# Designs tried in a protein design chat: VH-VL binders against Uncharacterized protein At4g14100. Part 17

Target 1, 181 residues: Uncharacterized protein At4g14100, of Arabidopsis thaliana (Mouse-ear cress) (q67yc9)
Amino acid sequence: DEPVPTPWPHQFHALMFMNYSGDLSMIDLWYDWTNGRNFNIIQEQLGGITYDLEWNNGTSFFYTLDESKSCRSGQLEVGILRPNWLDGAKYLGQQNVSGFLCNVWEKVDFIWYYEDVETKRPVQWIFYTGREAHIMTYEVGAVLEDEKWQAPVYCFNKEKKSLSTKGALSEFKGYKEKAAL
Short names: E, the ipSAE of ESMFold2; O, the ipSAE of OpenDDE; V2, 0.75 times the mean of E and O plus 0.25 times the DockQ between their complexes.

## First folded at step 7 (VH-VL; framework fv_barzolvolimab)

Design g2 (from c01 with heavy chain S104Y; at its last look DockQ between E and O 0.42; V2 from the best seeds 0.53)
Fold by ESMFold2, look of step 7:
Order: sequence, then C-alpha cells, then structure tokens
Structure g2 (fold): chain C 181 residues (1-181), chain A 125 residues (1-125), chain B 107 residues (1-107)
Amino acid sequence: as target 1 above (181 residues)
Amino acid sequence: QVQLVQSGAEVKKPGASVKLSCKASGYTFTEYYINWVRQAPGKGLEWIARINPSGGHTYYNEKFKGRATLTADKSTSTAYMQLSSLRSEDTAVYFCARDLKYGYWYSSPGAFDIWGQGTTVTVSS
Amino acid sequence: DIVMTQSPSSLSASVGDRVTITCKASQSVSSYVAWYQQKPGKAPKALIYGASTLQSGVPDRFTGSGSGTDFTLTISSLQPEDFADYFCQQYKNWPYTFGGGTKVEIK
C-alpha cells in the first residue's frame, strides 16, 4: 500500500537551509492556515533579508526592511498552499538522506518532497530549479504573533505604479499552473 | 524607468582582459539576478554567467569558468563582468540582463525581462 | 547541457501570414521556456515566458504553447515589424541555453 504524504499541520514554524547551486540562504517559514497567511523570511548568505508575505485572499508582498524600503505588491488569483497541497503527488519510493530514511514524492515536475518514514516530518524538498531546502527545525503548532504579519507602510504608500504593476500579476500566472489548487 | 545601461565599445588584443559594466536604474538592484549573455557576429545567444547582487554569489557556464569574473557594487547599482585571456573568437556583443530572484514558492520565472543595450568587444591584433 | 533545437532556421513569409516556429529540448524542461524577438543591432525582447504566458506589452498575435520537450511560437497575422530573429530559451536546468534561432524574412 503506497504511503501518502502527511498533510501540513495548520500552523508550524520551520527553519530551512536553502542551497541553490551554492547560493545559500536561511529561511524562517511561518505557515498559518488557520489565519490564512504564510511568511518566508529569507536571509541570503552575506546578503540582505527578503520578506515574502502571502495571504489567503491572494495579497502578496515581497519587501525589505533595510534602507532601500523596497516592496513588490501583487494580487494573486489563488491563496496560500492548503495543508493537503501534496494530494496527487507521485510516490517515488524510499531514499536515505544523510541518515534519514525518507518516503519521496514528486508533484507535477515542480517539487520533490522527502518525508522521514519514522517521524513523518519533512526532511527536505527540492524545487525543479535544483533549489534544495533542508529542514533544520520543525515546530508544529508554533504561531508568530499577529503584529509581525503586518507589511510595512511603504508597501501601501508608494506611488501607484510601483504598487499596482501589471508585471507582478503576470509574473505569477505561469506559477499558478503548478500550484496544488 | 527601469533600465540597464552598459559601458562603451572595447577594442582589445589577444591575451588581454576586458571589464564591462552594467548600471541598473529604476528598480531595487538586489531583487534581481544579473546575467551576462553574448552574441558573436552572425551567431546565436550564449549565456555566460549570473550574479546575485545581494551577497555576490556567482554561477558560471562551465565554458567560461576560469575566464569570466562577475562582481556587483550595491552602492552604485552596477554589475561588472571581466573576461580574461581574450581570443578573436570572443569578438561579440555582450549583454547584461536581469531576472527576478523570488516568485511564489521560491520559483524563478527565468525570463530576462530587461536587457542592456549591449557592448561590442572586438579582439584583434 | 540541454540542447534547444529550433526549426526552421529561416523562413520566408508575407504580411498577414500565420507563422509557426518550433523548439525541441533534448530532455524535458516542463514549461520553463521563454521566447525572444531580436531585430538587427538590438537586444532581444522577451515575448513569452512559462511556455505560454505573454509578456506585458506584447501584442496578442503572439502565442506560445507546449510542454515537456516540444514548444511552439505562433504569430497569427504577421506584421511588418515582426520580421526578425526569434529564439527560444530553457531555464529549467543549468546552464541556461538558447535555441539556434529562426530568421523570419519577407517573401
């Protein structure tokens, strides 16, 4: 009987180490299905921090908190990933990953997902680009306090051209065909 | 206006090096990778390398590794490519082009949406 | 390296014609293909990304289709400004690679 990926808990925090062909980053992932929100805080090696804030109503912000005060805003036609977003993933069998025996799935040429057989926790996932996310901590039920979910005022106070660019919406259309909707 | 403005034409002898610049304006420099692509006369396009301006990480087409060096200066929003040990076959127009680093779920669209005007490098003795 | 093979290498057409350019990848690139237009002495201009998504400001007579290994760019009614070189590009795997190009010439 073929194993099924464990649905994501409705709320969790994961610290992830991302390796993109040597371009390294550390990511705090706050997933909060209960409140319809998802937050990636991306610290690039020797570089800056990018905040990726997504809401279930489709509102999307990518911003910084440094002197540049940059913010890219968009309105997606879909919300955050649902807990069962791996439904329909193709099972690829078991594989040892650095001392963890994992069940492995592929979802529509987008992601390869590795789940520990014993604990049912994610160990890593690999995006189609070769970006490898290694799960360093996994805290089920962890919740980031509400005030931390607020996009900065300059996501809203910038001139309309930078807040309502059609390019941002166009950017997400290709990806939507890959999402587990 | 979003644009990439490149340095002027270069004439070099075989064995020399050239350093090309690409100045970004109208957008946040660290939100995009900068790629370098060349086109020899009458030929197609060839991807050379990419830099992440945020931390300076580079990734090279193996064909150019060891000869191409990419750098970026965040304070001037300028990317650079140095190409060493020039040969006549390196005569080409060299373009810089940007692509977005982060899309939904860490995807990258991959398309180069904005290109510089190109810099002609001529290698002859 | 993933080889992107474009066909034809050149074609001759009249204004108003429907033009089809194909690109075949040596292995699956899913839908991670872009199309560019390049006129003499100019930088390439992005037309399509994600195999089928039209870049902003590009006329809707341009359409892209395909997935896996086989991709098509179609110009539904060729205009005088569309005589140019066209290139596909894959961005699924390193290194990024371009097709050899298709020259669309006036008949």
Scores: ipSAE 0.726, ipTM 0.841, lowest interface PAE 1.2, mean pLDDT 87
Fold by OpenDDE, look of step 7:
Structure g2 (fold): chain C 181 residues (1-181), chain A 125 residues (1-125), chain B 107 residues (1-107)
Amino acid sequence: as target 1 above (181 residues)
Amino acid sequence: QVQLVQSGAEVKKPGASVKLSCKASGYTFTEYYINWVRQAPGKGLEWIARINPSGGHTYYNEKFKGRATLTADKSTSTAYMQLSSLRSEDTAVYFCARDLKYGYWYSSPGAFDIWGQGTTVTVSS
Amino acid sequence: DIVMTQSPSSLSASVGDRVTITCKASQSVSSYVAWYQQKPGKAPKALIYGASTLQSGVPDRFTGSGSGTDFTLTISSLQPEDFADYFCQQYKNWPYTFGGGTKVEIK
């Protein structure tokens, strides 16, 4: 029998190193299926920090906390990724990646998912866009304090707009919408 | 309200350099890449390079072999492109165009939804 | 580099005509294709992104279709303001590349 991807823990924290054609960033990912929320804190190399807050009801906030106080909010048709979002992925075999022996799965036109054979932790994600995510840390059961999930007040003073997730630069969100995951 | 305004026309001799500007307004400058595209007379569009105004990361079309240099000034929301060692073949209209780089967008994802008006660069002896 | 072969290079049509422009990629670009309209002396205007998504404010007589290597821009009923140049673009692989363009002229 072919191995199947390990479902995401209901709660975990991951620090990811992102590479998109040399454009580097760090993503502080807090996944909280239990409370129906997901948080991506994105630090661009030598740049600013952007916050991508998602609720399972489809509401999303994309904002900064700098002087610009930028915020966009919108409603999507789907919420956060379910823990078993990789179900049905095609197994490609094993491959050594960054010194880890990994099982590799593919979701066509979306992602190559690399999971350490021994620990079952994600190691690397390669998106069809060429964007690479390197999982630097993976803490199962880690939860961000409730107070830190709060979108700033200026996010609530703006009209919610329809958000587009279709594009090369929003892989997860685009796939989620497309696949209704 | 959202717009990119480019600097004026340039006339240069072969071997010279030119620096073009692209001032952004009406949106958060750091949320979009700035791309540079040129169009020679009667020709198609050619992508030159892209800059991330947030951190200054650049990606170039190898065709230009380091002749193009992109910079961005966040304080003035202005992107710049310098093209050196100019030759007659560089005669073209040069455009800047924005491209959303992350997150959700209210505009066109992946496509260049906002363009500058273009800057004509003429290289002649 | 991915080559976007656009056809035809030019066509003549009348108001009310159905116009079809095609773009073939030398390799799969998934759905990362945009279409632009350009009028003389003006910057390109975005029409379609993601191969089939209409830009805000663009009339629905414009339709984009295709995936992989074959893409089509269709104008269901050509209007006077639609006489212009049209370009396809792929933005999946570096470097971004454009089609050669199609000039839609009045018959």
Scores: ipSAE 0.405, ipTM 0.821, lowest interface PAE 1.7, mean pLDDT 91
ESMFold2 (binder alone), look of step 7: mean pLDDT 91; pTM 0.932

Design g3 (from c01 with light chain G50D; at its last look DockQ between E and O 0.48; V2 from the best seeds 0.64)
Fold by ESMFold2, look of step 7:
Structure g3 (fold): chain C 181 residues (1-181), chain A 125 residues (1-125), chain B 107 residues (1-107)
Amino acid sequence: as target 1 above (181 residues)
Amino acid sequence: QVQLVQSGAEVKKPGASVKLSCKASGYTFTEYYINWVRQAPGKGLEWIARINPSGGHTYYNEKFKGRATLTADKSTSTAYMQLSSLRSEDTAVYFCARDLKYGSWYSSPGAFDIWGQGTTVTVSS
Amino acid sequence: DIVMTQSPSSLSASVGDRVTITCKASQSVSSYVAWYQQKPGKAPKALIYDASTLQSGVPDRFTGSGSGTDFTLTISSLQPEDFADYFCQQYKNWPYTFGGGTKVEIK
């Protein structure tokens, strides 16, 4: 019988190295299903930091903390990824990648997901856009203190606008919404 | 108002260089890539290169690598393209255009949603 | 380079007509296709991205469809402002490439 992808733990912290055709970044991912929230802190190579704060009710903020004090906010059609978001993924077999033997799954038009056969932790995932995330650390049970989950006040100075998830996820929209429920 | 405003028309001789500018306003300059695309008279569109204004990372169409140089100045929210060793075949309208870097789960719409008005470059003997 | 072959190169139509434009990729580009409208002397305007998603502010008479290699832009009821050139673009692989264009003219 085919292996089943391990559901994500309800809370974890991962440090990810992201490569988009040589455009590099380091991302701190704080996943918190228990409190319905997800935080990506994106440090670009030789560049600035973008904060991507998402809530399970679809509220989304992309902001900076530098002197620009920029914030883009909106209401997404879906919330954060549920722990079993890989349900229904197509199993592609095993592959050695970066020195790890991994089980590989595909979510059509979204992602290829690589999970270490031995430890069951994620090793990498590759978005259909060619963005490649390498999981550098994976800290199960880690929790970011509540104060850090608050968007800056300047995210609330202007009427919110919808941010689109339609780029990488548009063909998955209906599927992702059903899977998230 | 979100805008990309480009520099004025240029007339050059073969072998010269040109430097075009694209000034962004009405949005946070570093949240979008800036792309350069050209359109020769009576021809289709050709993608040249892209810059990430945040750290300055560039990615070039191989046809232009070594001749095209993209830079960005965050303090003035301005992107630049320099094209060297000009040939008559480089006569075209040159556009800058933006696309979003980050959406939910690193998605972006992929389309160039805002374009500059274009800069005509004429290369003649 | 992925070649985007667009057809027809031109067509004549009347207000109210249904217009269909196709674009074929030389290899699969999945759903990573955008459609643009360009009026004479103007920059392109985005209509559709990800093959079928309507850009904000674009009328719903524009419909995109397709996946893999075959893509279609349909205007369900042509309006006077729709007479323009139309281009497809793939963004699956570097370099990004565009179709040769379709001129939609008033009959």
Scores: ipSAE 0.665, ipTM 0.839, lowest interface PAE 1.6, mean pLDDT 87
Fold by OpenDDE, look of step 7:
Structure g3 (fold): chain C 181 residues (1-181), chain A 125 residues (1-125), chain B 107 residues (1-107)
Amino acid sequence: as target 1 above (181 residues)
Amino acid sequence: QVQLVQSGAEVKKPGASVKLSCKASGYTFTEYYINWVRQAPGKGLEWIARINPSGGHTYYNEKFKGRATLTADKSTSTAYMQLSSLRSEDTAVYFCARDLKYGSWYSSPGAFDIWGQGTTVTVSS
Amino acid sequence: DIVMTQSPSSLSASVGDRVTITCKASQSVSSYVAWYQQKPGKAPKALIYDASTLQSGVPDRFTGSGSGTDFTLTISSLQPEDFADYFCQQYKNWPYTFGGGTKVEIK
């Protein structure tokens, strides 16, 4: 009787405005379940661009393309979010958010998910971390060209990998695993 | 190899200002937040503020708003904290500490994995 | 502000002892809790983050547990190098806040 979250399309593109206590960024999200990959291109306000490339085999890359040529990579226990990752989420009712009437679900310790009642599009994601994502665009079926999914060569340097897996990837792993439950 | 090195001890009069530095090395400076935390003698830790070195965004503890100013120099991988209108209660060891940002919406900053050695600031007449 | 009530403020223990330190949050902080060790005149050292994840390089005799409001740091078998100050931190809400600290002294 209660509404259930709409499973993610197997492929879509979304532009998100992220607010983390005033620390603003835009995230260019490419979700590609079909090919088992997810890409977040993160533009920080008046800052740099960080690339978060995720494969469904659990491999993740966090890198920059600037002069620093920074890259952290690691193997996680889980891959990208499955299309029905919100299954089992608790329905909280309807709320008006940003001028949209939304169904709201909670996945405890992870996210409040706001979905437009009419269009079934995601509207807002509020994370338990304090981050607020506003879905600015949502293009079902959009696919990023294969060539643009390529991590830079320095991401595959074994020496860099060993140093880059410290601390940060472990945190990411934990939260990602929570999302995958 | 990864470390934060802070400037030397400071002695100031009440009403004066102090500017502390925190130089980062061994990692990409812009990929972590820099936090400032102080510890008064015999007391606990108190979070002051955080800066994103990438864009310069700052977030302050309300207690220090108007008195603390955080800046960062990407070219030298150095973070700064200026504290003005010093009072005796500001006497403490001041630490800088990094926490991961990555930009991923999955991760949560806030846990400080690397700390500077601390800078003692003494405010006395 | 979220208050982290840490207990005890101090304890005496012997090498080999099991030591337990508790932090209680004034409101739920989910699992956004870190634990640090600090020795006199030294920088704090991260031990645990996200309530139960062991920081890289930290001995597994250190364990963190809890969620919501009640958190525990446990040292299964105290070693000589473990005599130090310990403190918890929540990073769920602004401003970040710390526990009052626990001094682990040699008996």
Scores: ipSAE 0.735, ipTM 0.890, lowest interface PAE 0.7, mean pLDDT 91
ESMFold2 (binder alone), look of step 7: mean pLDDT 91; pTM 0.936

Design g4 (from c01 with heavy chain S104R, light chain K24Q; at its last look DockQ between E and O 0.50; V2 from the best seeds 0.69)
Fold by OpenDDE, look of step 7:
Structure g4 (fold): chain C 181 residues (1-181), chain A 125 residues (1-125), chain B 107 residues (1-107)
Amino acid sequence: as target 1 above (181 residues)
Amino acid sequence: QVQLVQSGAEVKKPGASVKLSCKASGYTFTEYYINWVRQAPGKGLEWIARINPSGGHTYYNEKFKGRATLTADKSTSTAYMQLSSLRSEDTAVYFCARDLKYGRWYSSPGAFDIWGQGTTVTVSS
Amino acid sequence: DIVMTQSPSSLSASVGDRVTITCQASQSVSSYVAWYQQKPGKAPKALIYGASTLQSGVPDRFTGSGSGTDFTLTISSLQPEDFADYFCQQYKNWPYTFGGGTKVEIK
């Protein structure tokens, strides 16, 4: 029998090194399926910090906490990734990646998913967008304090600005994105 | 309200350099990549390079072999492109265009939603 | 480089006509395709992204379809303001590349 991807824990914390064609960033990822929310804190190399807050109801916030106090919010027809989002992925076999023996799955037009055979931890995510995520830490059960999930007040007082999603999974084709407060 | 305004037309001799500017307004400058695209007379569009205004990371079309240099000034929300060793084939309208950096991980920048008005660069002896 | 072969290079049509423009990629680009409209002396205007998602403010007579290598832009009922050049673009692989363009002219 072919191995299947390990479903995501309902709550976990991960630090990721993201390489997008040399455009590097560190991402502090907080996944919280229990409370229906996902948080990406993105530090760009020699740049600023962007906060990507996602709710399972489809609402997303992209904001900064610097002097610009920028915020974009939008409503998507999709929520956060479900724990078993890799169901149906095609097993490609095992491969050594970054010194880890990994099981590799492919979800066509989306991702190559590398999971450590021994620990069942994600090692690397290669997106069809060209983004390469290296999982630096993986802490199962870690929860971010509720207070830190709060979008700033100016996210709710600004004019509605539309979000843009370019190039998407086939399963997301036709989803509508609307500006939301 | 959201717009990219480019510098004026340029006339250069072969071998010279040109530096074009693209001033952004109406949005947060650092939330979008700035791309440069050119269009030779009667021809299609050609992508030149992209810059991340936040940190200054650049990615170039290898075709230009280092002749293009992108920079960005966050304080003025202005992107620049310098093109050196100009040749007649570089005669074109040069556009700057933005594409959003952030979204879901399955999304990608590359679709340019806002464009500058273009800058005509003429290279002639 | 991924080559985007756009067809036709030009077409003549009348107001109210259904217009179809195709773009074929030399290799799969998934759904990372955009379509632009360009009028003489103007910058390109974004119409479609993600192969089939309509840009905000673009009339719904414009539709994009396709995935992999074959893509189509359709104008269901051509309007006077739709006479222009149209370009496809792939943004799956570097370098980003455009189709050769299609000129939609008045018949």
Scores: ipSAE 0.755, ipTM 0.895, lowest interface PAE 0.6, mean pLDDT 92
Fold by ESMFold2, look of step 8:
Structure g4 (fold): chain C 181 residues (1-181), chain A 125 residues (1-125), chain B 107 residues (1-107)
Amino acid sequence: as target 1 above (181 residues)
Amino acid sequence: QVQLVQSGAEVKKPGASVKLSCKASGYTFTEYYINWVRQAPGKGLEWIARINPSGGHTYYNEKFKGRATLTADKSTSTAYMQLSSLRSEDTAVYFCARDLKYGRWYSSPGAFDIWGQGTTVTVSS
Amino acid sequence: DIVMTQSPSSLSASVGDRVTITCQASQSVSSYVAWYQQKPGKAPKALIYGASTLQSGVPDRFTGSGSGTDFTLTISSLQPEDFADYFCQQYKNWPYTFGGGTKVEIK
């Protein structure tokens, strides 16, 4: 008699407001399971923009497009989140969040996930690090143009190094079915 | 080479202020938080505060709030900490240290992977 | 504030020995614990983060384990360069706090 979390649509865009103990950012999340890619465009309050580009084969880029031409790249053991990544999450009951009645799940050592009971849309998720993401818009089926998924050339002028998902996420590494946690 | 290079030793009287610097090199300054940590003689480590160099957001240990002020200058890749109303108990080595802001799914590692060499501040009459 | 209680405060060991240092948090910190090595007059050096993940360039004789409130740093075969002070740190809750330290001495 537990509700089941709604699988993520294969393609969507969300605008998120992130709060980390007063360190604020606005984030464009482009999720594209169809093409095996996930993009967070992170605008920090009064600060710069960080681009977090992730591929289902585990390739990961964190870069800027400003004068610094920064890029951190690597190969991870785990791909992007699968649409059904919340399968098996621990149900915690219902909670009112900003006037939305939500079902709440916990993915241990990763995230608390809040889904609107009526519309089945995500309302909020809180990472175990204490970062709170409030979903401001949720556009199912939105697709970002392919040209914008290309990491800049300076991401490829450096030797690749592994980016670890160890720590809170280590228990979810491994198989095809769980590759995207 | 990734480095944090700190300013030289300071000798101060009680009631004075000190401003310490921490110059980053070998990495993109705005990709990491800068933390300040102190170690009094013969004692353990105590976290003071953190700054996000990108926009200047700061978070202070309540013990130091009102006395510590963190700033960062992106053009010189330098973080600063000013500590005011110095007391003899503030005698310590002051370190700056960085930690990465973003990992996949915002799971930053949180460890301070690079530390400055430390600045000794002595507060005495 | 979360109190990190380290034990022992000091220990004596010989090269080749297995050394175990423990750290207990006053409340759950999940896996958000780091371990540092500090030699006299030097800055701390990161060994472990996320309770069990080895920092780049750190020898695999260092092992971290635990979650929740109880954490362990193990050095499987002590080397001459490993005689130092060791500190745990939690980074789950503000303010970040450190354990009181463990001095690992030769003998």
Scores: ipSAE 0.764, ipTM 0.860, lowest interface PAE 1.1, mean pLDDT 88
ESMFold2, look of step 7: ipSAE 0.748; ipTM 0.854
ESMFold2 (binder alone), look of step 7: mean pLDDT 90; pTM 0.929
ESMFold2 (binder alone), look of step 8: mean pLDDT 91; pTM 0.934
OpenDDE, look of step 8: ipSAE 0.752; ipTM 0.893

Design g5 (from c01 with heavy chain L100E; at its last look DockQ between E and O 0.45; V2 from the best seeds 0.60)
Fold by OpenDDE, look of step 7:
Structure g5 (fold): chain C 181 residues (1-181), chain A 125 residues (1-125), chain B 107 residues (1-107)
Amino acid sequence: as target 1 above (181 residues)
Amino acid sequence: QVQLVQSGAEVKKPGASVKLSCKASGYTFTEYYINWVRQAPGKGLEWIARINPSGGHTYYNEKFKGRATLTADKSTSTAYMQLSSLRSEDTAVYFCARDEKYGSWYSSPGAFDIWGQGTTVTVSS
Amino acid sequence: DIVMTQSPSSLSASVGDRVTITCKASQSVSSYVAWYQQKPGKAPKALIYGASTLQSGVPDRFTGSGSGTDFTLTISSLQPEDFADYFCQQYKNWPYTFGGGTKVEIK
């Protein structure tokens, strides 16, 4: 039988190095299925920090904490990725990636998922958008304290919510839907 | 309210350089990529390059072989494009256009939702 | 580079007509296709993104369809303000590339 992807732990922390055609960022990913929330803290290279807060009810917040106090929110049809979101992915075999022997799965039009054969840890995520995520750390069971999950007050302002763009939300929704199926 | 306003028309000699500006307003400048696209008279659209105003990362169409240089000034919400070693074939209307970074690694930017009005660059002897 | 072959280069139509413009990519671009409208002396205006999603404020007589290599922009009932140039774009691979354009002119 072909190997199957390891379901995500219900709670974990990962530090990722993201490469998008040389546009680099570091992402703190906090996955918390137990409490129905996901958090991406994105540090752009020599740039600012963007916060991507996702709730399992489909609400997402994209905001900054700098002087701009920017926040955009949207409602998606799907929530955060379920632990077994890779179920049904096509196995592509094994590959050596970044010095790790990995099992490779594909969810068509979404992601190539590389998992270390020995430790079952994610190693690399290549998105169909061209983005390449390198998993730098993977801490199973790590939980971010509740106080740090709070979106700023201006994210709940009706005026700020109106700044969301349907275009960006639709693309985001599309990828999440593909991952959820 | 959201708009990109570009600098005025330019007339240059072959071999010269030109620097165009694109001032953003009505939105958070650093949350969108700025792209430059040109259109020669009676021709289609050609993508030149993109800059991330947040950190300054740039990506260029190899066709321009380093002739194009993108910069951005966050303090003034202004993007710039310098094009050097101008030739007659560079005669075109140059546009700046934004595509948002919303969704981060879940989305693919590239659809340009807001455009500047364009800047005409004429290269002639 | 991915070549976006747009057709036709021009067409004549009347108000109320159904207009179809096609764009063929030299290789798969998934759904990373946008459509723009451009009027003389103006900047392009975004109509469709993600191959089939209507840009905010754009009339629903505009529809985009397709995936992979074959894409279509359809105007169900041409209006007077729709006479313009139209361009497709792929943003799947670098460099971003545009179709050659289609001029929709009055018959």
Scores: ipSAE 0.677, ipTM 0.877, lowest interface PAE 0.7, mean pLDDT 91
Fold by ESMFold2, look of step 7:
Structure g5 (fold): chain C 181 residues (1-181), chain A 125 residues (1-125), chain B 107 residues (1-107)
Amino acid sequence: as target 1 above (181 residues)
Amino acid sequence: QVQLVQSGAEVKKPGASVKLSCKASGYTFTEYYINWVRQAPGKGLEWIARINPSGGHTYYNEKFKGRATLTADKSTSTAYMQLSSLRSEDTAVYFCARDEKYGSWYSSPGAFDIWGQGTTVTVSS
Amino acid sequence: DIVMTQSPSSLSASVGDRVTITCKASQSVSSYVAWYQQKPGKAPKALIYGASTLQSGVPDRFTGSGSGTDFTLTISSLQPEDFADYFCQQYKNWPYTFGGGTKVEIK
C-alpha cells in the first residue's frame, strides 16, 4: 500500500521560486500536454525575463522580448515531460516541507519530488544538479492563451544555434530503462 | 565573433592585490555565467568562482573565499576578478570562461564552451 | 570536494593510433562531465560535455562515454593536431573540479 505519485494533470500553471545556491529566480511554468507544449518564464533577481518554450516534437526556443531580441533555437532529442513521468519512482517516505506533510519520491539521477499528502499537489522538487523549485501556487486546468505560445519572428530568421541537449530532461531520457521499471 | 578577451600579464609582490578583467563580445553578456579558473605552472586547472552578470550573484570555491572577489559591469560587458593577499603559490595563468545559465528545465547545458586567452600572474619578491 | 582521478598522466602515441583516457570520480557525478583539450600556452578547448555529447565543430574521432564514476575519452585515429593535454571536469557539485590531466605526446 505504498503511495503512488499523482500523474501530472494535462494542463496546469505553477508559480515557483528556483533556488540555485542562493541565486534566485521566479518561474511561471505553463504545462500543456494536451497541445504538446511547455513554457517556463524565468525572471531572475535584478535581471530580465527569459522565455523557455518547448514543444513535444523537440522544437525549443530560449528568447527575450527586450531590446536585445535574443533567441536561441534548436531541436532537442526529447519532448516535454509526460504526465506519468513519475511512474516507477522510488518512495522515500514522508517529510514536512513548508508546512505540508509530503510524500517523497526519487527519480534516479533526476529529481527528488515532494507531494502534499492531503491535496496531492506538488510542493517542491529538487534536481540532482542542486536546483530547488519551491511551488508557491498550483492551478490545475489553467491554460495560457494560444497567442502567448508564439515564439518571436526573430527566432525564425536565424540559423539554428546549438542547444544543449543535456539537462534534467536529457538526463531522464538517459535513465529511461530504470525509470520505466 | 563570440569571444572573451582578458587583460595583460601582471607581476606582483607577495601581499599585493591584482584585478583581472574579462571583456565579452559577440553575445548577450547577461545570458551566461562567467567563471574564473587558474592553472599553476605544470599543474592542472582549479575553479575559483562564478558570477551571474544579471544581478551580480557570486559563488566561490571555499579555498578562495575571502581573497577572491568577482564583479561584473553590464554596461561594458566586462567581468572582473580581484585576488588579494597574493602569495607565491598564486602564480598561475588565470582564465575566464562562460557557461550557459539555462537549458531545458533549468539544466546546466554544458561545461565551459568559450574561454578567454588567459592572464599570467607572477608573484615573486 | 569531488576528486577526479585521471589516467594515464602521460602517454606516447603515433598518428593513426587509438587513444583512451580514463577519468574516475570519487563519487557519482551522473553524466555531468566535460572533456577539454589544451595545447601549450593556450586556453582549454571544450570537446565533450554531458559525458558523451560532442561540442560543435569537434571532429567525430573524439568520443566520450561513461556515467556515474567512470568516464573515458577516446580518440579513434590520432591526427597531428591532437597531440595536447586533455582534462576531464565534473560540473555536478560545487566546487567544480578537474582531473590532473593527460599529456598525449608524439612517439
Scores: ipSAE 0.608, ipTM 0.831, lowest interface PAE 1.7, mean pLDDT 86
ESMFold2 (binder alone), look of step 7: mean pLDDT 90; pTM 0.929

